# Ledger of designs, part 427: VH-VL binders against o27280

Target 1, 266 residues: o27280
Amino acid sequence: MDSMNVPEVLEIKRIVEESESVKTFIFSWDFRREVRPGQFVMVWDFRDEKPMSVSLIDPVRSEIGISIRRVGEFTDRVHGLSEGDLLGIRGPYGRGFELMGRDILLVGGGIGMAPLAALADEATARGMRVDALVAARTADELLFLDRLEAAGVNISTCTDDGSCGFKGFAHERLLTLEENHDMAAVCGPEPMMFQVMRILDERDVPAQLSLERYMKCAVGICGQCCLDDTGFRVCAEGPVFWSQELSRVREFGRYRRDPAGRRVPW
Key: E = the ipSAE of ESMFold2; O = the ipSAE of OpenDDE; V2 = 0.75 times the mean of E and O plus 0.25 times the DockQ between their complexes.

## First folded at step 18 (VH-VL)

Design id5 (framework fv_acasunlimab; at its last look DockQ between E and O 0.73; V2 from the best seeds 0.81)
Fold by OpenDDE, look of step 18:
Structure id5 (fold): chain C 266 residues (1-266), chain A 118 residues (1-118), chain B 108 residues (1-108)
Amino acid sequence: as target 1 above (266 residues)
Amino acid sequence: EVQLLEPGGGLVQPGGSLRLSCEASGFTFSKYWMSWVRQAPGKGLEWVSYISTGGRSTFYADSVRGRFTISRDSSKNTLFLQMSSLRAEDTAVYYCAKWYIGRAFDIWGQGTLVTVSS
Amino acid sequence: SYVLTQPPSVSVAPGQTARITCGGNKIGSESVHWYQQKPGQAPVLVVYYDSERPSGLPERFSGSNSGNTATLTISRVEAGDEADYYCQVYDESSEHYVFGGGTKLTVL
């Protein structure tokens, strides 16, 4: 077994409350094990294991952050943890984002902003111009705004209820933005990503999109995260895909498979 | 049929200039980053330049920076390479190449020979 | 500058397996692509993202990448596989595309 596949028991160094439902757990990290924005880790609470995106990569402090949204039993347990408590972390896994050009557009929805926040840090560190469209249901659910602003990111917000920024969905806000970019990175609800991808394609903007699927092994063996028709494994060939790849994926933006393998519409 | 055609090669004196063109067909040219890659006679492949879809961002190999200029015209589905201050070591077959994914190139032109000689 | 090292030549008998290596400092952390070039022809992409095959390429072509070495494997080699093969990466630090020196595959 590869050493990266053995969970390392790590102490929660800090917890950042991002929103009512989202916390970022910060860990010391040995960067001899390289991690890229868009990659994920498997988080083990000694009962269950779930894939989580890396939302913070700080080589200077030798830290990584994992942002977790409270959505079920596992995340309930994790959200109950305190600084100093332990979690098992294995990884990182999957294909991360690739930066191209001099300016990049980030489009994120909800917890989808997690990997994009990490990408924003990298992009700005490289001297790229970064525009971010941050979407959420309500103002209180907008993530990482202060962090992005501090990094020099140009932020546009949109909320379903209009409580902050543009009232509407991310793709609707995107339509009102005239400027194009060298590339785009997208992460959020799949219906959002689907619409955003369409718009970006029409604008001739190359796009990378991060998918979320049920993952079990994270190493491309079990097939639980396999996408229909293509055979793409989200954990191995993804979770970051180019729009060209996703255009071949029939289920994208339409349905997903639950832990039982059943088709569940978005 | 997807193809890239590269006219414009030829013989040029050292210090001279030459403009290469690459005409794309069979795919939506405006949606892809494009590159020039050259190959000296009997040698390997050497990347020359890269340009974004909108032409806003350009990148060059150190060996050609300041002398070569990459550009594109989406209305004509054409990629260009303006070469100036040409040197003998610039002698090569020049290929235009289409970006695929992950910074790979899936479509290549047949290449055009540029010979720099006195 | 980032350098990719390939053996200048590899020979293999028909039906056997050819392995062409591409060495680089921590190349395992990079995405490696492979191109086939036959005499007088343009390069053809045969493997991308270390191990993925473009549409139309036979399963005989495969790739792997770990540590300091990427490998292009051609199983059941045919006479038509005789060509030069180049590995390629993108170096983010220099913002350069980098090709290996190429390997001439001879089918005996």
Scores: ipSAE 0.912, ipTM 0.945, lowest interface PAE 0.5, mean pLDDT 95
Fold by ESMFold2, look of step 18:
Order: sequence, then C-alpha cells, then structure tokens
Structure id5 (fold): chain C 266 residues (1-266), chain A 118 residues (1-118), chain B 108 residues (1-108)
Amino acid sequence: as target 1 above (266 residues)
Amino acid sequence: EVQLLEPGGGLVQPGGSLRLSCEASGFTFSKYWMSWVRQAPGKGLEWVSYISTGGRSTFYADSVRGRFTISRDSSKNTLFLQMSSLRAEDTAVYYCAKWYIGRAFDIWGQGTLVTVSS
Amino acid sequence: SYVLTQPPSVSVAPGQTARITCGGNKIGSESVHWYQQKPGQAPVLVVYYDSERPSGLPERFSGSNSGNTATLTISRVEAGDEADYYCQVYDESSEHYVFGGGTKLTVL
C-alpha cells in the first residue's frame, strides 16, 4: 500500500491577482511528487478542504500554483490570506491531460482555464502549436491572457456580453474558428463543455475534458464523485476523460452535483 | 464487424519500393488516428508511423523517416504506407492498428509480410 | 528515446499466477497498455490505462503501474494464455509509440 495521505502545511510564497475574483497561490513544491496538467490537489484552510486544479507547474523554480475563484465561504477565507500564511495541501490526485500530435486546441471557460494554462505551458515547451479559446461572461473575467501570450499561444476570446472578442458563448465562437486540430482539451462549465464536445466530435477532433465536480475525499473513498451509468469517479478515473468515455454518460451536460452529492439541474 | 485488412505484401530488392494498404470497415474511419506497426521475423513489435484523423500530421520512427510516407483516404476508408529505399532491416510483418483511448491500439489487421532481399 | 524493458520469458504452471513486468524510467507516470500475441496472429489488447480491461477480457487479466515498473498479472493461468506479451506507452517527448521487447509466457 501507499502511505496515508496527510495534508502538508505549506507557506504561501506568492499571490497573483488574476482578476477581481481569482487569485493564484504559489507554493514551493518538492517535485519528487510529480504533478501533471489536469491533476488537482485538496486545499485545507484548517477548517474545510476543497479540491482545486493546479494551474502552474514549474519544476525549475520548484513551484506550483493553484488558482482559486472566490465563490463561497471557503474561498472567501482563502482569498483573505496573505503571502507567508499557511495552507494544507494533499496530492496531486487524478488523471491529467495526455498530449499527442503537433497542435492542440484549448477551450476554457472561466476558472476552467486554470488547468489549461498549465497544459499550454507544457504543450508549447514540447514544441506543439497551441490555439486557445478563452471564454468568460465579461472581459474582466478572462483569465491568463498575458501568460498564454508569453507562452506563444494563439488566443481567441469570447465574452457573453461582447466586452472583449466575440460576443456569445464559447461553442458559438468555436463554429467560426479553424476546424483542423490534432486534439483538443476542454475545461469549464459543464453545459459549455457538452456543446464544445459535440462540435469537436463532428470535426473528428479527439478531445479530453476535465470535469470540475465537488469531491468530499480526493482519493475516492466516499464515492460522492461518481458519474451516472459508468460508475467512474472523478478523482479515481478522472478528472480528465476522453470524449469517447463521456459519450456513454447521460448525466454529462444535464445536471450536476451539489456539495452534498445531490443531483441538481444546470 | 470491425475489421482492418492489409492485402498485398511481397518480395522487393534492397533500394526498391512497395506500397501497403489497409482497408477499414465497421467503424467511422475518419474519427481515429491510425498507425503502422511492424514485426521482424522472430522479433518484437516496432512502431513505424502514425497519422492524424485529418491526415495533416504524420509521425515516423527514426528508422524509417525520409523513406516511408503514411497517408489516408477517408473516401475509401484506407490507410497507406509508401515504402521506398527499402533495406533488409525492413523485412517484417506490417500491421495497421487503430487508435484507442489512452493512446493504445484496440483493433489490429492480420498483417502482411514484406521481404527485402537480393 | 524512451526504453521499455521486459524479461524475455516467464514460466508458470496451470492455475498459478503469472506476473510480467515492464520497466521504464518513471513509467508510473505513463499510461501503460498490454498486448497478447499468439503465434501467427495479430496482437490483442488485454489491458489499457495501466489496469483497465477491454470488454470481453476475462477478469483473470489485470494490471498495475507505479514507480519504475508496470506489471501485467494473469491469475489462474490456462494453457490458452501461452503467448508473447508486450507493454506499450506513448512517449510525449519523442512523439513516438514505444513497445517493450516482449515476454514469452510458457505454461508448463
């Protein structure tokens, strides 16, 4: 058996304010514990523990970054912290993204760009051409644009209100973009991911999707992270799935689970 | 029924050329990356080449780069391998193989023998 | 280029458990796939994603992967399991598929 997984208490080394609602918390990290884009960690504020995607993986500086959107009590408390404050971190957990081919399309909605930013860094470092469609409700919510540009990513944007780039939903912008990619990676609101997945399938573009779902225990002990008919657990077999795996799941795109694991409509 | 059929094969002199084909049926050919994998007599499996779903991106093992060209024709559900500048080391059974999730191969053809000899 | 190392052969008696190893640098961070090949036949996928079985494969076939070693395990081996077994990964840095050298399973 592997050792019991206990949160390591780490000092916040740096805080990057990505937007008014999103901060990236950077920690020193011992890369004997490997981290891959698409994996997540459990963040413990000494009162509650929540899964968060890794958004920065930097073995050269021995750093990881975790991007957190302020959406409730836990994230409000974490956003109130300063450099030098402590957080507990367990992980990493889950299956990360797999890269193949010469080019990749990234489609990210809101905080879903966090794991895709890490993937973009790895893909460009491997010499792949990276196109990213970055979506948000408003221009102020578009994430990681400067970082993606610095990495050499070709960026397209869309906003629901039209304040930056294409006015409309990500899947509507995607219909107007080039159809030729070797693969794609998608992360964001599940309704967006469902619509994007359909378009990519019609274009014969193999896609991987990251399912951002509530998890009570990151190692799959409680089973609250199960998908419908397949019995897949997000933390055990995901959070990243190939679209072929998800096409057999009736739950995907129709409903989500609240923090208690109950099914709720989108 | 899902099938990959590699007709042909044959004897070729060193420096010669040969074109292999692989006909697919029972699945949507255009949705999958396709590979050639070879096996020399009495030896193990060696990946040769793969091609993207649209045919735009092609990849080759170092041992065949510059001599072999992979291509596909979606209207005929057919994968091709154009081999040139053949060497004795290229003698093998050549399989076509279909991409599977995780970057595996789930469907293989029965293989066709290529012999390169004087 | 990434290298996968397999023992040339493994022998077991019927009803016993066979373990076939595939060694590679940090292979535990890769997705490992396994193929069975009987004489004169094409390879057949028997395990993918380290431990998942294709539909129709007996429960006797299982896999694991951690550290520098992936393992194919065949419990309650039968004479029909006698074959060559290959491990395979995709090496992202070289953009190549890589096979192990193969292991001949002999059922005594």
Scores: ipSAE 0.752, ipTM 0.886, lowest interface PAE 1.3, mean pLDDT 88
ESMFold2 (binder alone), look of step 18: mean pLDDT 92; pTM 0.945

Design id6 (framework fv_acasunlimab; at its last look DockQ between E and O 0.83; V2 from the best seeds 0.85)
Fold by ESMFold2, look of step 18:
Structure id6 (fold): chain C 266 residues (1-266), chain A 118 residues (1-118), chain B 108 residues (1-108)
Amino acid sequence: as target 1 above (266 residues)
Amino acid sequence: EVQLLEPGGGLVQPGGSLRLSCEASGFTFSKYWMSWVRQAPGKGLEWVSYISTGGRSTFYADSVRGRFTISRDSSKNTLFLQMSSLRAEDTAVYYCAKWFIGRAFDIWGQGTLVTVSS
Amino acid sequence: SYVLTQPPSVSVAPGQTARITCGGNKIGSESVHWYQQKPGQAPVLVVYYDSERPSGLPERFSGSNSGNTATLTISRVEAGDEADYYCQVYDESSDHYVFGGGTKLTVL
């Protein structure tokens, strides 16, 4: 096997509790393996393996952070771990976000803010102006607000239930915000990303969107992460796509596929 | 159908000025970043400048910064390059180019020759 | 000021495979794009994102990128492939587009 495709067993150096349901696990990392915002890793708990977004990229401390939402048996087990416990990490994989211009709009829903937090750090370090629309169902699910504020990001919030910021969906809040940016990056629930993409296209704002699909190999061999009509493999040609690439994809925002290949509504 | 047309160009003396235009057709001009790329006779391609979709942000190669100004007019589907303080080394064919996925260029004009000579 | 290095020329017999290299420090971490330029003509995009082919280009054009070298590969070379070829990246550190110096492909 390729050396990049074998998990490296790493010790959990630090755990940050981002919310009741989200923790960031921090590991020492050798940056000879470069990592870009928007790339993902496969996290192995010695029983199962799942793709997770990188939320912190810190070459100075030689650290990466991986943010994980508790949503099922695998993530429950990982959330039960402590500093000093071991996880397997393989990667990074996929195509990360690409930066151009002097300013960027980030639109993140829930855990989708994880890769965008890493992107915000890179964009601010490059001297870009960063606006972020941070969306969640409830106030306690809004992620990374203090970190984004400390980085100098201009934050707007929305919650479905109105418990913090604008009451409503991310695309509804977006309609009330400034229309001009050099580019945008979007990550979150796919229905949200579809609606946000349509608004950004109307505003002539070039956008990159990060997609999630079922993954097994993470290197483009098994075909489990393929998109209908294009054959794009989310793990190889993505997970980050330009909106122009996604306009040809019928399934985007409408359905997903289970491990057996069946169409399932989002 | 999809075209970039660069009328203009010509002979200019050192220290002179010239404005290049690039008119777009067959695609929605306002949705794309635009660039100027030049090629001196017998030489390779050299990026000159790019401009954001809204025209708010502009970037320049070091060799032209302070002397060239990129701009765009969405009502006319036109990209401009105002060149001033021209030097002999600015002699080149100037292409306009449309941004493509991945920060590439997919549509190029046919180019217009600018000659700076006394 | 990122630099891309290409050989000035490559010669190949018809029907054989041409490989044109583009060297750069850690270029495997960049997205590399390739252009074909025939005499008196504008450049034409032939590969983007290291290995993706624009619509309408023959499958004979392909690319790869790893380590410090990106490579454009043209299989079953035809006389019509004779042209100059340029690699290109976007350097985020400088906010500059960067082209390689170009490679003249000659088909014997």
Scores: ipSAE 0.801, ipTM 0.907, lowest interface PAE 1.1, mean pLDDT 90
Fold by OpenDDE, look of step 18:
Structure id6 (fold): chain C 266 residues (1-266), chain A 118 residues (1-118), chain B 108 residues (1-108)
Amino acid sequence: as target 1 above (266 residues)
Amino acid sequence: EVQLLEPGGGLVQPGGSLRLSCEASGFTFSKYWMSWVRQAPGKGLEWVSYISTGGRSTFYADSVRGRFTISRDSSKNTLFLQMSSLRAEDTAVYYCAKWFIGRAFDIWGQGTLVTVSS
Amino acid sequence: SYVLTQPPSVSVAPGQTARITCGGNKIGSESVHWYQQKPGQAPVLVVYYDSERPSGLPERFSGSNSGNTATLTISRVEAGDEADYYCQVYDESSDHYVFGGGTKLTVL
């Protein structure tokens, strides 16, 4: 087995409370093991294992951050942890984002902003202009605003309830923004991503989108994260896909497979 | 049929200028980044320039920066390469290439020969 | 500047397996693409993203990328596979597309 497939037991160096439901866990990281925004790691709490996006990549501090939303038993346990506690981390896995051009649009919804925050850091570090559309259900669920602002990102917000920024969904807000970009990176609920992708396509803006699927092995073996019709494995060919690739994926924005392999509508 | 056609090659003297064109058909030209790649006689491939979909961003190889200008006209489905201050070492077959994904090129023109000679 | 190194030539008998290497510093962390070019023709994409095949390409063509070496593998080589093969990456540090020097594959 490749060494990257063995979880490394790491101490939680810091915990950042991003919102009521989201925490970022920071770990020391040996950057001889390269990691790219959009890639994910498998987080092991010695009972269960879940894929999580890398939300912070800091080569200067030799740290990475993993942002986790509290959504179930596993994440409940993880959210109960404190600094100094241990987690198993293996990876990184999957295809990350590729930066193209001089300006980029980031469109993120909820926890989908996690990989995009890391991408924003990289893009700004490279001198790119970064616009970010940050969407959430409510104002208190908007993630990484201070961090993005500090990085020099131009932020536009939208909330379902109108508690902050544009009242409505990300794709609706996007329609009100007329400026185009060299490329876009999108991550969030698939219904959001689907609509956003459509708009970007109409505008001739190349787009990369990060998918979320149930996965087990993370190495393209078990097939748990296979997308219908194409055979794309989210863990191997993804989780970042080009819009051209996703246009071939019938299930995209329509349904997903649950842990039992059943079709579950979005 | 998907194709790229490059009709603009020819003979030019050192220091001269030449404008290449590449006409796209069979795909939505405006949706793709485009590149120029050249190949000197008997030599390998050398990337020259690429341009974003909207033409907002352009990039050049060090060997041609300041002398070559890439542009595009979506209304005409045409990619251009304005070459100036041409040198003997610019002699090559010039290919236009369509961006695919991951910065690969899936469609290439047949190329047009540019010869710089006194 | 980033440099990709390919062997100038590789020879293989029909039916055998050809392997063409592309060397680069930590090329394994880059996405490598491969092109086939026959005499007097434009290049043709044969492998992208290290190991993916464009539609219409036979399964005989495969790719891998690890460490400092990417490899294009052509199994059950045919006479029609005789061509020049180029590896290609994008160097983000310089915003340059980089091609290898090319490898001439001769089918004996």
Scores: ipSAE 0.912, ipTM 0.945, lowest interface PAE 0.5, mean pLDDT 95
ESMFold2 (binder alone), look of step 18: mean pLDDT 92; pTM 0.945

Design id7 (framework fv_acasunlimab; at its last fold request DockQ between E and O 0.79; V2 from the best seeds 0.85)
Fold by ESMFold2, fold request of step 19:
Structure id7 (fold): chain C 266 residues (1-266), chain A 118 residues (1-118), chain B 108 residues (1-108)
Amino acid sequence: as target 1 above (266 residues)
Amino acid sequence: EVQLLEPGGGLVQPGGSLRLSCEASGFTFSRYWMSWVRQAPGKGLEWVSYISTGGRSTFYADSVRGRFTISRDSSKNTLFLQMSSLRAEDTAVYYCAKWYIGRAFDIWGQGTLVTVSS
Amino acid sequence: SYVLTQPPSVSVAPGQTARITCGGNKIGSESVHWYQQKPGQAPVLVVYYDSERPSGLPERFSGSNSGNTATLTISRVEAGDEADYYCQVYDESSDHYVFGGGTKLTVL
């Protein structure tokens, strides 16, 4: 029936160089297998398999895009591929972002902007006002700015080194931005997401956070995705969570210190 | 104790107006989207309206758009529904309901009956 | 707007399993929530996100969702489970909440 358990071998149709360290790989996709922003796919290079977020969802052109940052052996090999080369893709997996209201704030750090770029396209297509805070270490790593601008997104930037926009961390820039949003979506380094979540909670802005962890789903080693004795599983229960889900766990202590004594990393 | 309390409803003439209120306690009211959901006698549940946490955005079912206005006052932990141009078809028990993760409702008031008749 | 279809009634014997369906076009791509309503009472959330149970609800309540059908399953049905049951989604295209028409569960 569905090929979610076994990768489908697909041809790389186009490669977009987003930065020196990030490329978007575009594939033809049969949208009978629906994809939502915030879901992920497993990318197989015939040697190893890693989860990657979908950054482009285009049912009209029957295309998806997957943005990959070069960070290690697997991603180095994938970055060495050319248009016409093959990759295995299975999925999509996980819970995607849910939209409500008339406006949304996106807060993305580094490659975390990838699923948020897909969400921005859907939100603007629905007529929502979209504000985005795009964060990176340096100006060269601010991702998807042209795409977001073309979609009509109102962009604010920050960089750790001050080379573009506000000098500082995303949560520090957020404190200087308009407080009134119907909802927010956050994706990036877990320390950034934690600090941003706290500010959004104080502002009474409901938020969804993407906690994308390494996962091998449904292929016989899925048990490695469990991080405690209670069996918390990112691919089945996430990667997108409402902040209320995360705050409630932290509020009870069990998610941080459950009865089994386990700590669950963010 | 987490609860939503609606005052008793009322009898009103067709074309009349009525304002409903819903007082929240036991949770941080300002953090949650709030809805009104109604149920006509012997009928199912019908969503009426919801309002964003800051009150900036409001949404209405087609059956009530232009006649009903949802609002909230976070300083009083109170949700309101201003109903105008009432019709017999608006006769129902009106519930207030609190947003829950996944866009569900976890806390409901006990409901208040609004009867529109001559 | 989006329509959710439920059977008007379901009857089961005590101790058996009740299955209440909620039909919708591509409902398997939606998050489906379920409510129990006893006569004269407000609805109570019994399943959310297709299959999650609120704290304090019996393990006997479970849910599934795929294709065009979501299902609420109540195992080891008891007389106290007799109630109306509603499914619900949020329809992003209309920005409206949508309820099914309701199903009366009768415990024989």
Scores: ipSAE 0.798, ipTM 0.904, lowest interface PAE 1.1, mean pLDDT 87
Fold by OpenDDE, fold request of step 19:
Parts: structure tokens; sequence; C-alpha cells
Structure id7 (fold): chain C 266 residues (1-266), chain A 118 residues (1-118), chain B 108 residues (1-108)
């Protein structure tokens, strides 16, 4: 068994409150273990374990950040933690984003901005022009705006209620943007990603999309995160997929499997 | 049938110029990054250049930068490689290649031989 | 520049398993792709994303990638598998596609 699969108990160095429902937990990281934007780690609170995207990669400070949205019992417990408390972290796992070209469009919704924020840092460090469409239900749910701005990212905001930026959904805002990019990276609610992918495909913009599925083992063994028909394992062949891959995935944008394996709508 | 056809190869003197073309069929050409890869006689594969879908961004190997220009015409489903200041070491079979997921190449042309010799 | 290192040649008897390695610094963190090239022909993609097979390729072809070595494995080797094999990555630091030097697989 790879040592990667043994959780390392790490101290929470810092906690950044990104929004009312999202916190970023900062950990010391040994970068002998490479990590790329789009990859995820398994976070263990010594009771349960959940996959979380890496939202910060800082080799200079030897730190990584994990942004977690409060959505259930596990995340409730984690959100109750303080700096100095411990968590188990194993990974990273999965396929991260692959950068190409000179400019990239990031389209993120809600917590989906977590891996995209890390990607933005990498892309800007590489000298790429980064445009980001940041979407949320309301203004107070928009994530990482200050961080992105500080990195030199050109930000466009979109909110369902119109409290900030474009009033409407991300794909609607995207339709109003005429400029094409060398590539795009997308992460957020799957219905959003589905619509965004469609638009990007029509515009001949290569796109990568990060999927969210129920994961158990994270190493491609248990099959809990398998996508129908294709057999893609989100933990092994993903979570980042090229649009060409997702075009083969019937369930994408349509339904998901719950922990019991039942089809449930988005 | 998905294919790439590469005319334009031939014999050219050192310092000369040559324009290669690659015509795509069987897939939506405009949707994919495209590359040129060359192979000197009896040698391995060497990437030469690639271009974004819209043609806005181009990239070159150090060995050809400043001498070669990659371009594309979506209306003609054609990829181009303008070669100038050709050198003997540029002698190779030149392949056009279609981008595939993961930054692989799934479709290759048959290749066209470019010989640079006095 | 990023460098991929392959053995110049590998020999295997029919029915046996051939393993072709591709070495690179932290190559395990890269997406490695493999191409088969027969004499006078264009390269053919045989493995992508370390271990994925294009449609139409037999299950005899497989790949793995960890640490500093990627490996193309061809099980139950046939005479028709005799070819040159190239590994390939994309180097984001230089915006270059990088190929290995190629490995000649001989079927004895």
Amino acid sequence: as target 1 above (266 residues)
Amino acid sequence: EVQLLEPGGGLVQPGGSLRLSCEASGFTFSRYWMSWVRQAPGKGLEWVSYISTGGRSTFYADSVRGRFTISRDSSKNTLFLQMSSLRAEDTAVYYCAKWYIGRAFDIWGQGTLVTVSS
Amino acid sequence: SYVLTQPPSVSVAPGQTARITCGGNKIGSESVHWYQQKPGQAPVLVVYYDSERPSGLPERFSGSNSGNTATLTISRVEAGDEADYYCQVYDESSDHYVFGGGTKLTVL
C-alpha cells in the first residue's frame, strides 16, 4: 500500500473565513508530494472522511489550503475546529487541471471556485492571462474575489439575485462575453457546468471540468464514484475531465448517484 | 473517415523556404489544437509547433522559433507550417497531429518529407 | 528542458510480456502518452493518460506511471507488435511537447 493512502495528521495552521458557509483550512505540506490544482485530498476528522479540493498551493510557504463548505454533519464538525486542531489528510488524488495556451477562462460556481482559485494562481504564475467568471446565489456567497484580484485575474461576477454583477446564471453571463480563450476550466454545480460546457464547445474553446461525486476509497477500487456507461472513476480518471470525455458521460448534467447508488436529480 | 493529409514537402536548399499544409477531414477541425511533429531520418519524434483552436496562440520548439510559423484556416480545415531559413538539420518527415484529451495526439497525417540539402 | 529517457531497444519472445520504460523527473505527476510507430508509418496512439487505451486497441496494451518512471506493458506480444514506441508528455514550464527517444521492440 502506498504511503499516500495513510492519512497524515496535520495541524490547522490558519483558518480563513471565505464566506458565511465556506472556510479555508491551511496546512503545512511537504511538497515532495506533488499537488496540482484540481486534485483533491481526503480529509479525515477521525470519525468520517470526505474528499476536498485543494484551493491553495503555496510552495514558498510550504502550505496547502482546503476550502470546505458547510453542508452536513462532517463539514459542521470541521467548521467547529480552530487553529491548532488536527485533521487527517491523505492524497492528493485524481487528475488535476492541465494548462495550455496563453489565456484561460475560469468559470466557477459557489465552492467550485476552490480548485479554480488554485488554478488561477498557477496560471498567473506561469504568465497566462486569467479571466474568471465567478458565480454565486448572492453577493455574500461569491468566493475568493480579493484573492483573485490580487493575483491579477480579470473578474466578472454573476449572482442569481443580481446583488453583484450580472443578474442570472453563469452560462447566461458567458453568452454575453464574446471573447474566446485558448482554454477554459469549469467547476461548480453540475447543471451550471453542463450549460457552460455546451457554450464553450460551440465556441471551440477546449474546456476542463471538475466533477463532484460521492467518493469512498479515492483510489479507484470501490467504484462508488463511477460514472454510468463509461465506467470513469471520478477519483481516478477525474475529478477533472476534458469536455470531450464528459461528452461521453450520459449522466453528466442530468443526474448523480447518491451514497446508496440511487439515481437522484440535481 | 478521420484523416490528415499533408502535401507540400520536397527538396529545398539551405536558407530556403517551404510551406507545408495539412488538410483535415472527418472531424470538426476548428475544435482542436493542432501540432506539427517531425522525425529526422532514422531518428525519433520531435515536436515542432502547436496552435490554439482559434489560432490566437502559437508555440514553437526552441529549434525552430523565429524561423517557422504555424497557422490555420478553419474555413479550409487546413493547418500550415511556413518554414524559412531552412537548415540541413530540418530535414525530416513532418507530421501534422490532432490534439486529444490529456494533451495527446490521436490522429496523425501520413507525413511529408522535407529534405534540406545543397 | 524536460527530458524523457527510454531504453533504445527491448526484445521479447512471442507470447511473453514486454515492458518499455520512460524515465523523467517526477514523471509520475505528468500525464504520459505512448505511441507505436511501424516502419514507414505514422505514429499511432496506444496509451494515453498513463493507462487509458484508445478505442480499438487491444487490452494487451496497458500503462502505468509512478515516481520517475512510466511503463508501457504489452502482454502476449505478437509479431505485429514489433515497432518503435515513444512516450510523450507536455512540459508546462516550457510550453513544449516532449517525446522520449523511442524504444525499438523486437519480437524474437
Scores: ipSAE 0.934, ipTM 0.960, lowest interface PAE 0.5, mean pLDDT 96
ESMFold2, look of step 18: ipSAE 0.766; ipTM 0.896
ESMFold2 (binder alone), look of step 18: mean pLDDT 92; pTM 0.945
OpenDDE, look of step 18: ipSAE 0.912; ipTM 0.945
ESMFold2, fold request of step 19: ipSAE 0.781, 0.792; ipTM 0.901, 0.907
ESMFold2 (binder alone), fold request of step 19: mean pLDDT 93, 93, 90; pTM 0.951, 0.950, 0.932
OpenDDE, fold request of step 19: ipSAE 0.933, 0.931; ipTM 0.959, 0.958

